# Designs tried in a protein design chat: VHH binders against UDP-D-glucose 4,6-dehydratase (TGDS). Part 1

Every score and structure here is a prediction.

Target 1, 355 residues: UDP-D-glucose 4,6-dehydratase (TGDS), of Bos taurus (Bovine) (a6qlw2)
Amino acid sequence: MSVAGRAESLGPPDSFAKRVLVTGGAGFIASHMIVSLVEDYPNYMIINLDKLDYCASLKNLETISNKQNYKFIQGDICDSHFVKLLFETEKIDIVLHFAAQTHVDLSFVRAFEFTYVNVYGTHVLVSAAHEARVEKFIYVSTDEVYGGSLDKEFDESSPKQPTNPYASSKAAAECFVQSYWEQYKFPVVITRSSNVYGPHQYPEKVIPKFISLLQHNRKCCIHGTGLQTRNFLYATDVVEAFLTVLKKGKPGEIYNIGTNFEMSVLQLAKELIQLIKETNSESEMENWVDYVDDRPTNDMRYPMKSEKIHGLGWRPKVPWKEGIKKTIEWYRENFHNWKNAEKALEPFPVQPPFV
Structure headers, positions and changes below count from the first letter of each chain, unless a header shows other numbers; antibody chains are not in Kabat numbers.
F, E and O are the ipSAE of ESMFold2-Fast, ESMFold2 and OpenDDE, as the mean of both directions, binder to target and target to binder. V2 is 0.75 times the mean of E and O plus 0.25 times the DockQ between their complexes.
Where letters were taken out, [cut] stands.
Atom coordinates printed by the task and the answers are left out, and those that the model quotes come from them; centres of patches stay.

## First folded at step 1 (VHH)

Design c01 (framework vhh_8cml_1)
Fold by ESMFold2-Fast, scan of step 1:
Structure c01 (fold): chain B 355 residues (1-355), chain A 125 residues (1-125)
Amino acid sequence: as target 1 above (355 residues)
Amino acid sequence: EVQLVESGGGLVQPGGSLRLSCAASGRTFSSYAMGWFRQAPGQEREFVALISWSGGSTDYSDSAKGRFTISRDNAKNTVYLQMNSLKPEDTGVYFCAADSYPTLHYDKPEEYDYWGQGTQVTVSS
């Protein structure tokens, strides 16, 4: 198909107040953002650009797929000619940039793909958005750009010291995004989120992976000791944070989107075993845990302060007990949301054939 | 690293058609944008057509628009150029080229990392 033919069919037929491009919208977090925007902002046109990689599913969007203020476009942010033409044809006002390779373990074996998608793809997108005179560009980054610390909480002024290829690619992409503010006063905003959990997440990450393993009578696979901690934020709370940044975030600023709820991987495994296997015995819980070799690098903690976004009026509101129960129930019903979900449950990514 | 081998060239009368193929070796083919260039005797290489690495985008020179169609089969590591309504001025050596990074300057030969040896297309009576 030609880019010109697709762009003509994707043209803006209706008079909407704003036209919002969401990249990676068939993925985990972005799908919740799209559902919220489509349902709560019927006067906004929501355009989902997604290449439909292995962790994406259009089933994440089935409840809004037929809404008049939603359209799906299959394409890749790295396709620079297509991206430029899409901005011209769709007349995009706002960009929410979620599209990325996010699997940390995979990044150790596929590091150049993470650089290509996360760095080059982001540079293509921000360049096209700037040329199209977009009025707000939100880049979705990660708390992992700070690196780990046992004794220091990072704020938005803290230096970036990434320790894995995924975090490195996100940090580098931030530099390209921020340079557009410095060079052109192009209205970019960067967000850095804690670990997110909830429905729609491909089950390769710790929470949905452990839930799915246990629901299939398999053991939780813990990298290293399991004493590393992560801060967890429910998917709908993160969407509320993005809406807050969209409305009140200042151009050129960075906002940490975090939570004080911190849990070790081992503690997480034990709680999920108790909830899913309905056991209170420590010895029985140990029977549901397998230890596997650690990652090449694995930060112990990613502590960050979120006082800046608290000043905009956002705080997380979904308690862990509520969010985790909703997540467990969702995976019980929806594990086959992805064709290859069983492959996600392996302890390590499959090494590609020797090249 | 990729090696590119063109085929399908030949002698054809004005108004005729030819289908060029470019076979690529290697696992990285699906990561490259693929272009076709041509060169007439005594002239520089000129852009003919481009297909993005995903196959989602194509572009053509003004002389090729409406007559030529570029396509790719990533499972076969092959890119194609279907040429219809051929004219004498289409005569030249046709080169397949691979570019590892998308660029707005894909019409410039120097942006391409790998090149085939070329296949001769002659349009005459």
Scores: ipSAE 0.000, ipTM 0.169, lowest interface PAE 18.2, mean pLDDT 84

Design c02 (framework vhh_8cml_1)
Fold by ESMFold2-Fast, scan of step 1:
Structure c02 (fold): chain B 355 residues (1-355), chain A 123 residues (1-123)
Amino acid sequence: as target 1 above (355 residues)
Amino acid sequence: EVQLVESGGGLVQPGGSLRLSCAASGRTFSDYGMGWFRQAPGQEREFVALISRSGGSTDYSDSAKGRFTISRDNAKNTVYLQMNSLKPEDTGVYFCAAGFSTYEIDSTQYDYWGQGTQVTVSS
């Protein structure tokens, strides 16, 4: 079997031009990447390695699950023996490394787990990829590694100043990935993305959480003042960026994948209330907002320059108005994409990190 | 099952411009990445430009970069190649191609091909 179950065609091709490992492929962004690769690259074998944590769903991949150029393997990137065996048996040519713990609020109470998965797991994976002589290793990082700034837009040469355990774990993992380029000239590329929104996102993050809360007649929970801003990029646009980096990205380089579209959490809540509750009344909108205690640290802005990737031919294409409408419609129909989705809507207590 | 028909070729002087169009029949155009290839007299077929399914990503040969622009209109089922600053070396039959791989320079990875349109650059 080349995929979970048998392919419904006359059989798989005798050989594939490339064998691509995508880690965390049942998750949000990686599932869109896999769908695109399976559909657009029938000459590539796409191997999904996922441990199926709480925020993953194989339903994200139902449209391509029976394709002859797709295979799902359940496993943990932290299992070094298993990962090494996987590279040997599957003969991996390219790695797209998405697997990570990404929930910032959870990172304050589960900091060691974030270090274990994001740092140790990444080190295991890049080591195995290097031993297997992989031709390209793309590490998916975050704009949060820069820390926040009110006055400065970060480019890829800017220093990393992470302010929470999630961002710290991603920055540390970048260091291990980059060291393989410096030491061995192993062909790694690092990407740092703005906040991504769209279908397939487990509803613990601000956009799908607010959508789902409002669709269930519950209030938006805003940390602190809600004046902190984030830049938002639609899921399909970020996939096109990864495809651009895969083809044109230079080994040893870092690429910011950002958008100029910036919105405060309060503005986001108001817009979602207007769209979902169909009201323009300020007094009515106040009834749909609750303020909760702020995080131990919460950066005001993550502004990035993305001129480097623009030079490779990528720019965001999906306007916010189109993307948010598609996202709202998706959650209306697909909230039960996760068995435990209601747990995502519970207020998460913010606790100091245990030192 | 997409059928492709190229148009817009012709004779131009060096430094001139042409806009090639490729019209696709069928409901599946938006499911395919699109490429432009050319075959010059006595040469092998070579890659010119490609565009992803969504149109968000493009790639160009070294000879086309900075002079040619590929674009698509999924509502009109059409892909375009705007060619500026044409040189005698650009002479050839230009083919549009549809395939599932949006970043393949290899012509063998494309599933559907047009008949081609002749571009001649002469002084």
Scores: ipSAE 0.000, ipTM 0.133, lowest interface PAE 20.4, mean pLDDT 84

Design c03 (framework vhh_8cml_1)
Fold by ESMFold2-Fast, scan of step 1:
Structure c03 (fold): chain B 355 residues (1-355), chain A 125 residues (1-125)
Amino acid sequence: as target 1 above (355 residues)
Amino acid sequence: EVQLVESGGGLVQPGGSLRLSCAASGFTFSSYAMGWFRQAPGQEREFVALISGSGSSTDYSDSAKGRFTISRDNAKNTVYLQMNSLKPEDTGVYFCAAKDYSWYGPLTEDRYDYWGQGTQVTVSS
C-alpha cells in the first residue's frame, strides 16, 4: 500500500456550509461541474481529487483555481489509506464521483486498468464515504451499460448488457454502489449519461478529434461504415442535470441523463467538414474522410429514455448548432490545453501504461 | 507485393532471452502499425505487443508486460520484439502483423491487413 498525493499537505477544514468532493475534477465533465459549483456556491468548499492522468488538465480549472472555496488535492482513488485520511481530514458532506478510465477503444487493449480504476477505485471510494457518513454519493455511469439496440430505447429498469470492458467495469461499479443502498440505506444516486461533447475534452474522442484533425488540415478517420449513431449532450447541460440530481434526486434511484439528438459518425464528419472547411460541395467533403477498420465490438446505437429526470425539472437546453460552434471555437484557441495534445491525433491512444 | 519476414526464433532455456525481427516490404512502413501475435500448439492466436507507425505509442498483453519490448526502425522497415525472462508458457509461433490506420490498439487478428509466416520460439529445459 502506497499513499497517492501528499496527505501531510492537506489543509484543515474551513467554515463552509457544505464540503463537496469531486473526483477526477481536472477531467472533461467534472471540470465543468467544479467551475459551476465554485462560481455559483461560494459558501460550499469544492475539493478536487485527481491523479492527473494523460487526459486531465489543470488548465480546465484555470478560471477558478485561486478561488477561496476551491482546493486541489493530487491523489489516486485506489489508494485506500489516503482516501480514508482525506474523508477524515476534509469532513466531506457530498461526493460527486467522476474519476474513471473512459476511453472505450483503449478498453480492449488496457482491460485490467479499467477494472482496477473503475471497479476497485469506486469500491474504495464508496466504502470510505459510507464510513464518513456523507449525505449524498453520486456515481457517474454511462449509457453503454445497457448495450446497444437498433429499435429499443432503454429506461432505468432495463437490464445491463455491456459489450466492452469499459462498459463492463462501469456496470460492475454500479453494483458495488447500489449494494451500499440495499444493505445500509447509504444515500447513493447513480446517473447514466449519453455521449457528452464540449470544451475541456482531451481530443481522442470522435467530436474533438475530428475538429482538431480538420483544423490541422488532416482527414476525419471513420471506423467501419460511419453509420453507427450516438446521442450527444452538451457539457453545460449535463452539469445542470447533475445539479438537478444533487438537489432533487432520491437516494437509491438511477437517472438516465440523455438527449433525443442522435447523429451518425459519417453525418457528424460531414457537418464538421462543412463548418471548419467552409464548403458545401459533397465531392470536396469526401476528400476529408478516410475509412478504417471498425473496433472488435461496436454497438450501432445507445438509445435512452430520460423521462425520469424530466420529472425532476431538467431538460437539455443547448441546441446542437450552438453547442458545436462553441466547441469548434474552443479547440481552435485551446488545442494545447494538454501537454502532448498532438499525440491524441495519432492512430493510437497516449494513455500511460497500467501500473 | 507485400511481404513480412520474421526471424530470430529458436530454442532457449527458461529465463533466457530472444530478439525477434520482422522485415517489411511492399508498403509505406511508417503508415502502418506493427504488432506481434503468438500461437501455442492447440491454442488460438493471441496478441503480444503493438507499436504505432511513428513509434510514439506501444502496448502489451499482460503476459508480455515488463518482460517484452517492442520497437521499430522506420529507416530499415523493421520491427523488433525483445523478449526477456522467457517461460515455457511463451512457447509458440510468433507472427508479425501490419495494420493500416487505427486510433486504438487492436487485440484481434481480423483487424490486420498483412501477416508474416511466423517464427518458432521454444522455451524448454
Scores: ipSAE 0.000, ipTM 0.102, lowest interface PAE 21.4, mean pLDDT 83

Design c04 (framework vhh_8cml_1)
Fold by ESMFold2-Fast, scan of step 1:
Structure c04 (fold): chain B 355 residues (1-355), chain A 122 residues (1-122)
Amino acid sequence: as target 1 above (355 residues)
Amino acid sequence: EVQLVESGGGLVQPGGSLRLSCAASGRTFSNYAMGWFRQAPGQEREFVALITWSGGSTDYSDSAKGRFTISRDNAKNTVYLQMNSLKPEDTGVYFCAAHPGVEYTYSSDQYWGQGTQVTVSS
């Protein structure tokens, strides 16, 4: 009777139109996605699977934590038996896969952990989703899979040439995801995003780290020359891109999610010093910058074309001047969103080439 | 920071019944799927039953199907295992876990209780 009760006597008890699994939902980008889905799609059940690593915070989800169409499950995507059982018990229809180790500097020191979480964990998840006959699986990847270029703008047909262990792990995970489309016609979609900035980001990445350092009267630490550039997207614009892909994205396709807004690390530091320290003096700005040894590899640019997703009706809406001011104010009010936020501001040790 | 305390074990004769309880401390109980595992003398821990975070789905081992029922009360931070038609082979230490997995994957005390002894006399 207990197996009959589970399999034949009961439909889904909550009667939602769709059940959506979001992995890594207490993290930066996925938390914004969950808030949007919970508020705007009350007929969907949103299931957050997160292991609550050091960079996650359930405070990112405080506004929706008590909603009837939301639940949090603590667990690890690398636990294959747990993941398989989760798909069977929760009756998942859609997967949005954000869970990953994303710290590039950490990936040089702990490369095997990045392979384990990003490659093995993704393979476990896509396998379980395929067996459960999920109707859409969105894999969240990175512009870093292309490698850098001074001359070329990458489109979705460009070859992957990753140059660091983080990017390598994401590229490898894409191959496992794409193979499910090629062999089984399982409906996967891959996204490759520019750097994202905004509220909810653990302050170990360049923008929130520099903001938090300056707000604590500490200097911006620049790797190498600071002449390397990155393209930046505001968090809410990226959420709109994922909603567009969820609604209009074609199975088996890849979508670049980028912006033409490009800034060097040095230019970023100077602008943040001007905004936070309220100075236009070149000599005073130099007092807020420290140069540290460069990474083992550090690409100069990650330029992407995003014309394919523009064809689906998405374009970035938030101007840099607006987004950065909102971000600065958020960190001033919410730095202690994480118990260990001070740890994020410590200099990251440069790994010797033979360790 | 989740502490789990099992109760309700004891000695019963074959064909008897027991109701196990697992009380959780902390404000996160409703965020966890909960399971029951058991360990027979000289054997490794085996899965018995699970219930999802919302209580919307349950699952059972083949040995537990038709005899055991798992339930939860999120307002009381408690998960239950009702065991009917007990057999000598059901003898063992019963553990609750804040994890829905079929196999033992967590070794941290925060995810496991200390266990409650069930003995089915023959």
Scores: ipSAE 0.000, ipTM 0.111, lowest interface PAE 21.7, mean pLDDT 81

Design c05 (framework vhh_8cml_1)
Fold by ESMFold2-Fast, scan of step 1:
Structure c05 (fold): chain B 355 residues (1-355), chain A 122 residues (1-122)
Amino acid sequence: as target 1 above (355 residues)
Amino acid sequence: EVQLVESGGGLVQPGGSLRLSCAASGRTFSTYAMGWFRQAPGQEREFVALISSSGGSTDYSDSAKGRFTISRDNAKNTVYLQMNSLKPEDTGVYFCAATEYLFQDTSKYNYWGQGTQVTVSS
């Protein structure tokens, strides 16, 4: 009756029950996850691994940066030797993998960078986590892996049919993660979330970009017609979903994390113009919109069913009126959270990769 | 591409209330802004109220402000118009309409219901 395994788990020099690695933790969603874990789980050691790319900000974590159960490590997930050393040194029990290149427009111009970071980097991480015998590895993916549909809502059994390099890189990374479950029964869980909005998001994405443009008396730039729709989740609701999956998610499973709140880019622009400029005038609203060339591919909708995670007890709780008001107020006060925030507001010139 | 069917119209006395419903069928209801318009005999269609795709923004004609409330339930693909303190001048056929835009202009609405009659009889 050996107690060696239990004695080893209870005997390390630190007093923490679990050691959690969060990759990309100075980024948007992962920073909210870290804040929640550090504040609500003082018996967990939270380790933030981030390379501090252009869209990251350590200011996202300033409220918890001095907490005893938090540690920041600067490093790149693509550095395989460094990553292996990190797992050996820090004795990681759980991995929450958020680190990725996420800018869809940039992915058409820099597709190989997205493959390198999102596919190779994820493979490096899941390999090191498996070697270290991590007890849970959560991979954060996207609803975009399904491709678009006007007619059908996707569930977790639906085929992946990505239509842009970002979505393709995330779908490929899922395959590497899933193969560790199939090959080794390594306890991975995959999540696929709708678009997230809220504080801490670098303002290159539609909601914070349009808010920041309008707050600086500049026009919303819309790709194509603006009739494409997205489903939006507030940042704290997504964190609650990840906590639910961490506690109740089954190894080898995939969980959609979605919302029924769907809005077109054009409709979003007009709603933000109404809220920020305080006008319902048609002529005034048209003065705040510029149309730019469409992406090489731009799916109309990413509709997905989230009944599986509802069965675990999670549902989104923040109403759009509340979430968008908080987001608008946050960007008014915190636009300079990033040293290069002005660069995020420039229109992105999408050029076809092959002409 | 959405089909709209209004209901809840009828005869009511001045000062009374009616709740109109507009049921949408087809894809993408949640992506459209929804408007209510009315048309009295011999008059052009006039704007009454609008609501954004999310329900976050609403607007009303001057005659509807303080008396009418527009709301929507995207889970049920339905938009509502609660009409209070009805006056004889509110009499008309009430239409719901869908648009990708937050405009009061009838020409900007892509899909229209067939209408429901509201009669405020003195």
Scores: ipSAE 0.000, ipTM 0.218, lowest interface PAE 17.3, mean pLDDT 83

Design c06 (framework vhh_8cml_1)
Fold by ESMFold2-Fast, scan of step 1:
Structure c06 (fold): chain B 355 residues (1-355), chain A 124 residues (1-124)
Amino acid sequence: as target 1 above (355 residues)
Amino acid sequence: EVQLVESGGGLVQPGGSLRLSCAASGSIFSSYAMGWFRQAPGQEREFVALISGSGGSTDYSDSAKGRFTISRDNAKNTVYLQMNSLKPEDTGVYFCAAERYGSTFYVPDEFDYWGQGTQVTVSS
């Protein structure tokens, strides 16, 4: 509300209905979640706890950074004394736990860091939340905990068979979170999401990396054959899923958040080359692709059923053609959202060094 | 929170057309699926039409299919219902509704925000 050359600053409410802690909020998915919560729930205080690692950017939150119901706190979830003080000081009612190391290729090189952040950090956080008597704790996990399958779609009762250190760390963290429900009836909910794409993603993952490489006249680097497939969800659809779980999710439950839209890495590269380089020539498209050796382990597919969350009223809404066009446009304008974005485009080691 | 205000209702003869509008204020409009419901005197609210937040998908009740078209203009924070070939049984108060989480059964309880309604009367 700006009126006659002055900004109208509304004072804070006498009390907030809920105080929500979002961990990793300067990151990709969590930043969209924070923007949504701050704008649509002015009676909620939204507290962003982020250590500002390499893939985070406070520019992801610039549109809401000065809102009365938003607060940023710099800190590490692994700092147990700090985390306990935070819960006592801020009087947290709800936790949305996004903070994690998520780069699968990096996890083969820095596996112990993934265990430390994703397992130890999550254990610290859920313990502090339990002591603070938080009313809902949502843990954000991954479809990769199931492992891959060529012929079977996984549901939430399927066994966890992780095949890389990232997925292993997320599966282990789920076990710590679930144990608080089993032992104390502490109200936790676990979500397992398909691959997410959209604005705010540090360009180390396949979609934003290929977009950024092509926009800088560099080739898409495909691991192995490029025949491995992934299912993709647009960032705002995943935010709607989290809001659905927050409103209607039942304590102790697990919810898959997936989509039937599946694409191979090779098909993705070809579509991005066509859109960004404006060519329909197969021979010209091959000039924009380089093949590199595959990871030590790389699942071909991560198929999962999401009927449980459909029963809560959520479904994906953004079609691929719309979402990919918005994503391409965002990276064209915002590649320097991160000071170290050029490093994201460098190739990662495929084979771990001998220890 | 969003506020919804309907307009465009009125009296029309059987076979005629009306275009309803619903103006939204408050939250990011494109984050919400938008629906139209109607209520005849002495009856419960029934689903008429739905449009996704992006505008990429629409759904209609059996009575509305082929006659009504739902659309939206996210730049103007407005949703529309174009009603053609109107029948006396289309008479009722038409309500605009917003839903963030996706409607599965298209029942009123799935919608978070509601307008005040606009009267449509189809009569000779």
Scores: ipSAE 0.000, ipTM 0.116, lowest interface PAE 20.6, mean pLDDT 83

Design c07 (framework vhh_8cml_1)
Fold by ESMFold2-Fast, scan of step 1:
Structure c07 (fold): chain B 355 residues (1-355), chain A 123 residues (1-123)
Amino acid sequence: as target 1 above (355 residues)
Amino acid sequence: EVQLVESGGGLVQPGGSLRLSCAASGRTFSSYYMGWFRQAPGQEREFVALISSSGDSTDYSDSAKGRFTISRDNAKNTVYLQMNSLKPEDTGVYFCAADIHTWGYSPKEYEYWGQGTQVTVSS
């Protein structure tokens, strides 16, 4: 049958064709992945492993929490004994590894935590998956591993030149994941995505932070000049990319998951002010922007080629205008999805680490 | 892949009307987001109007709101811009633009462009 097991019914609802572990599943991207898998693959058992850190919310999974092909397990990927027991008990066939510390500004002041979670935690997980003879392990990485460039578009053969502790931790974790393919031919696939936006994102990142600030009549805080650009990809499009990689991705390969939509932080702020405050006046827009000190390092662009995954049949489908309207609408109704959401809106003091 | 050809431009007096058409070649036209942009002599391209692939969502620049209407006919592979109450300030080359992946207010968001059609509003 098909590689996804969707082509055939393999027994009663309690007999599953595949058992899929999704780490960090109460978080932003992974929660959309879980919703899609639970709804579209009723013959798969979906197991969510999440430690429920500050940016996670089980409310992200409310629509599927009672489905028979879904279960939540609270635990930390850094707990090696627990992780090994989990693989033995749950009989995992596939791993989708999203669990990570992702806050770039936070990584400058808590760099060792990022190394511990993103590097050590990933190593623990891939080791346990290898021992359990998992048939596919997808590692979710970032376009930031390439470093920035004004004149060069990065493909999957490009060297990694990370410029902040978050990107460094993700690049290091990729090395451990890739080494399992080289050493054991263990079937790993690495993905590197552009910035993702959409519902379920803890509002510490630029898009949901600016939306939430404006909805609370507060100013958008722009680091430096705001002329740095990012490429944005809607949450459901990146889920379709992961499904494409799961079904058609070749073990040992890396896939860039990018979009051609590129916008500066300043232009993003202006567009959000126009949409939320309903003004096109430049003088009124200036009242909603505040400039703060830049990060210790802040790349101007993260341009990627995604021709490899296009060859597998995936392309982004959700247009920015429709995706951003859905996102604005979601935060208006769901800001208190997290008990600590107000903390996300506080200015972050960007200071070099001293330890 | 899509190729775009604009038509319907011309000379009109202030207060007059023009209807621009953009004919697209390619069997994926209904998947494309479409926009109209204009460029006055010595200026950069500016946004005028946009329409989603289904036609359900439209938006306009402040200068175009209430005067211009964007529409599309996916069966005819054509997008239209109905321009009413034209002003001398509306003079420029009008471009049709398309993108399958994303759409918005910046020319940078569109992969495919027509060659343009001249609109002149003068007595």
Scores: ipSAE 0.000, ipTM 0.121, lowest interface PAE 19.2, mean pLDDT 84

Design c08 (framework vhh_8cml_1)
Fold by ESMFold2-Fast, scan of step 1:
Parts: C-alpha cells; structure tokens; sequence
Structure c08 (fold): chain B 355 residues (1-355), chain A 124 residues (1-124)
C-alpha cells in the first residue's frame, strides 16, 4: 500500500490538471470564456458560479452544459460563508472574476447596488481566494476607469478618473484586488477591456440594442449627438486575450485589452441600418434614428494603448465586417435567449446623480 | 445501496452535551460535503452545520455558532456533531445529509442523500 494512493483519495473528486472558477459565467463575456475553456482544455475542470441575474442566461452554455469538465453552481459572490466553503469544496486553483453589475445607465439610479455587488462582492471573492491559496486571480475591469480623453491614449500607468458609478465601483474593486498583491504578494492580475460585442450579450448595450430595435422595426435611440466614440472588440478576441493573460500574464500587473477600431454611435447606427434595412439612402437612414437626452455624464472617448499585452503575443484578429455580421445573424435567431429581452429595449429614463 | 445512519441522540439536561455520529456507506464519502439539519415538531427542516469534503472548511447556523462543532473522519466514512451547552430550543430530530456541488450550500433540495434521523431532547 503506497502513501501516495491514500493522499490521492483525499484530493479533488476528479483528476484534473487545474480547477478554474469563473464567476458570472452565464453572462456575456464569461460564457464565451467558459465555452472556450471547456472545449479546448478537457483536462481543466471549469466551475461556473452565477446568481442568474437579469442579464444572464444558461442558454449561453447549452453547447457545453453536459461536458464532464464543466459544472454550474448557483450562488452569490456577496455570500461570504458560501464563497469560502465553495473554494475549499471545489479546490479552486484559478479564478476568472467576471461577475458584476455592468449597466452604466442603471448605475445612476441604483448606485448603491453597484457598490455592493462590484466592490463588496469582489472583496469577499479575493479574500476567499487568498485564504484558499489560489495560484492566479484575474480581475476583469473596464476602460471606463480611466475616464474619457479627446487627445490622450491611456496606458496601464495612467491615473483612474471614473465619471459614473459603474466605473467608480470597478475602480474601487481594483483597489481591493491590488491591495492583496501589495500586502501579501497574492498573484492577482487586472485586465481593462474596451467595449466588447458579439453573441450572448443581453440587448441593453448599444450594439445588440440597435440590432434588436432594427430587427423589430423600431428606431435606434441615440443619446446626445451620437458623436461619442467607442472602441469595439469581438467576444472571441477578448477570450483569447484572457487566455494569453492566464498563461503569460505576470502577477501584480495590469493589462489593457483594446483595439484601434473606433466608431461613433451615429456611424454605428448608420452601418447597422444599412446592413439590416438594406438601404444606402442617407435620408432613409435618418428615418431609423431618434435622438434622446444624454446621461448625466458621458465621456466622448475611452482610448487605450494595448502595447503591453501585444508583448505577450495577443492581437485582435476578427475584422469588424465579420464580427458584426455574425452578431446580427445571432440576434435574429436568439433574441428570446432571455425571459425579459423585451424589457432591455425599453427607453431608460436618465436621472441626475444622487437619486 | 446508499445509507446514512445517525446515532448518539438522546435525552439530556439543559447545559449538557451530546455527540452525534453519522456512518455513511454506498457512495464515495470523501467526494461529498456533509451537513447536519434538524427538525422540531411543527417546524420545517433547518440547517445546523456543514463540513467540506476535506474537512478544511466548516459553517454553522447562528444558533449553533460557538456551541456546536462539526468534524469528519474520511477513513471511517463518518461525520460528527459535537453539541455543547444544549438548550431546550435545540430539541428535534437531527439528520445528516450529503450534498454534491451543483446547488446552493444550505438548501435541503441541494442534498442528495439523507439519514433517517436521531432524536435529541433537551429537558429537565
């Protein structure tokens, strides 16, 4: 009888090289990450922790739900005892932390909810991961933490100047995550992504909302002038960036994950109208646009340099023409992927801060 | 055949102690989290204590914290509940239960296997 045989019986139930916790895995970006990990890493156990909030759908994971290296656990990252026991029970090696409230317009009305989920929930999770001796903790943040600039591209050393409660909650959560590196040398990595588009996104954000509105013969609702720009990154490209950071990212570092592809909201609306309504007439395109009041704050640009992650070997590879066509086709057939999809298309009332 | 067999229940005076045991068979014991639940007459079954598959993590209801200690011996396929400073309110049938990791930790529906229960009575 070998001592090693007895030790092995006390290890994880399944023989896997790594056990990866993905929070918010029934959501947009994290669902693509899970699909990729489950299909491409059969020797990794992928554990999806999701509370199944309004923007989540388990249908995002139907293709891999029956795979041997995947399991779903319903739970809330804000439940500290649940989270602590989860880390011990599942023997987590790696954390990919996507779970967050992400609706910027809602953050002006429900600012305290964003602080509770994004700040408190993240602190609970990183504390439990540290106690469990996790070997890598990746925190998924946003380019909005920099604030906007008309002339300067931000790098990872740039100061954070968030202008809305969502961005403020993400910036605060970064501080809690980074403090574990500073104090304990706990191996955290922070990522800051440009706007992501693609299948699985709850249709409250500009691209899927405009697609869904147009497919239902409704007008694109443009906030303000429509001259504000955003940089767009296709969902599979951002997954490859996370895989690159997972394998080559250095503990304690921050990585911008962006593109040089920049488009105004008005230009985006015109391209989607042209593709979905099959018109080249500018006067006809104007009939598919409504202008509404802008948010209390709305930055004109979120420009980032991504040279640091390029040094790790990642670059975006999906051209806009290909990505947007795939996205349009997906929403045509999958709009009711969510029980409340129609609610996502409702106009959102803009309210002043402090309400 | 899966079996969970509780023992160690009985009558005890307030302030006394009892140690409950649950012997498991018919499944891979060290792959399961083990919990203790109790049910008083006319009440729903409520969570008391939980221990992870390795024994490295434990959790307790507010009423059990500081008074009860859950432990396990994976070599003997047994989970224990040491109950100290017992109160009349602790009276009930105590069940051991085994759970898989696919649901919330504290809901009765999350537990695949249940024992038949052992009676604990705290009275003069």
Amino acid sequence: as target 1 above (355 residues)
Amino acid sequence: EVQLVESGGGLVQPGGSLRLSCAASGFTFDDYAMGWFRQAPGQEREFVALISWSGGSTDYSDSAKGRFTISRDNAKNTVYLQMNSLKPEDTGVYFCAARKPYSTLYETSAYDYWGQGTQVTVSS
Scores: ipSAE 0.000, ipTM 0.115, lowest interface PAE 20.4, mean pLDDT 84

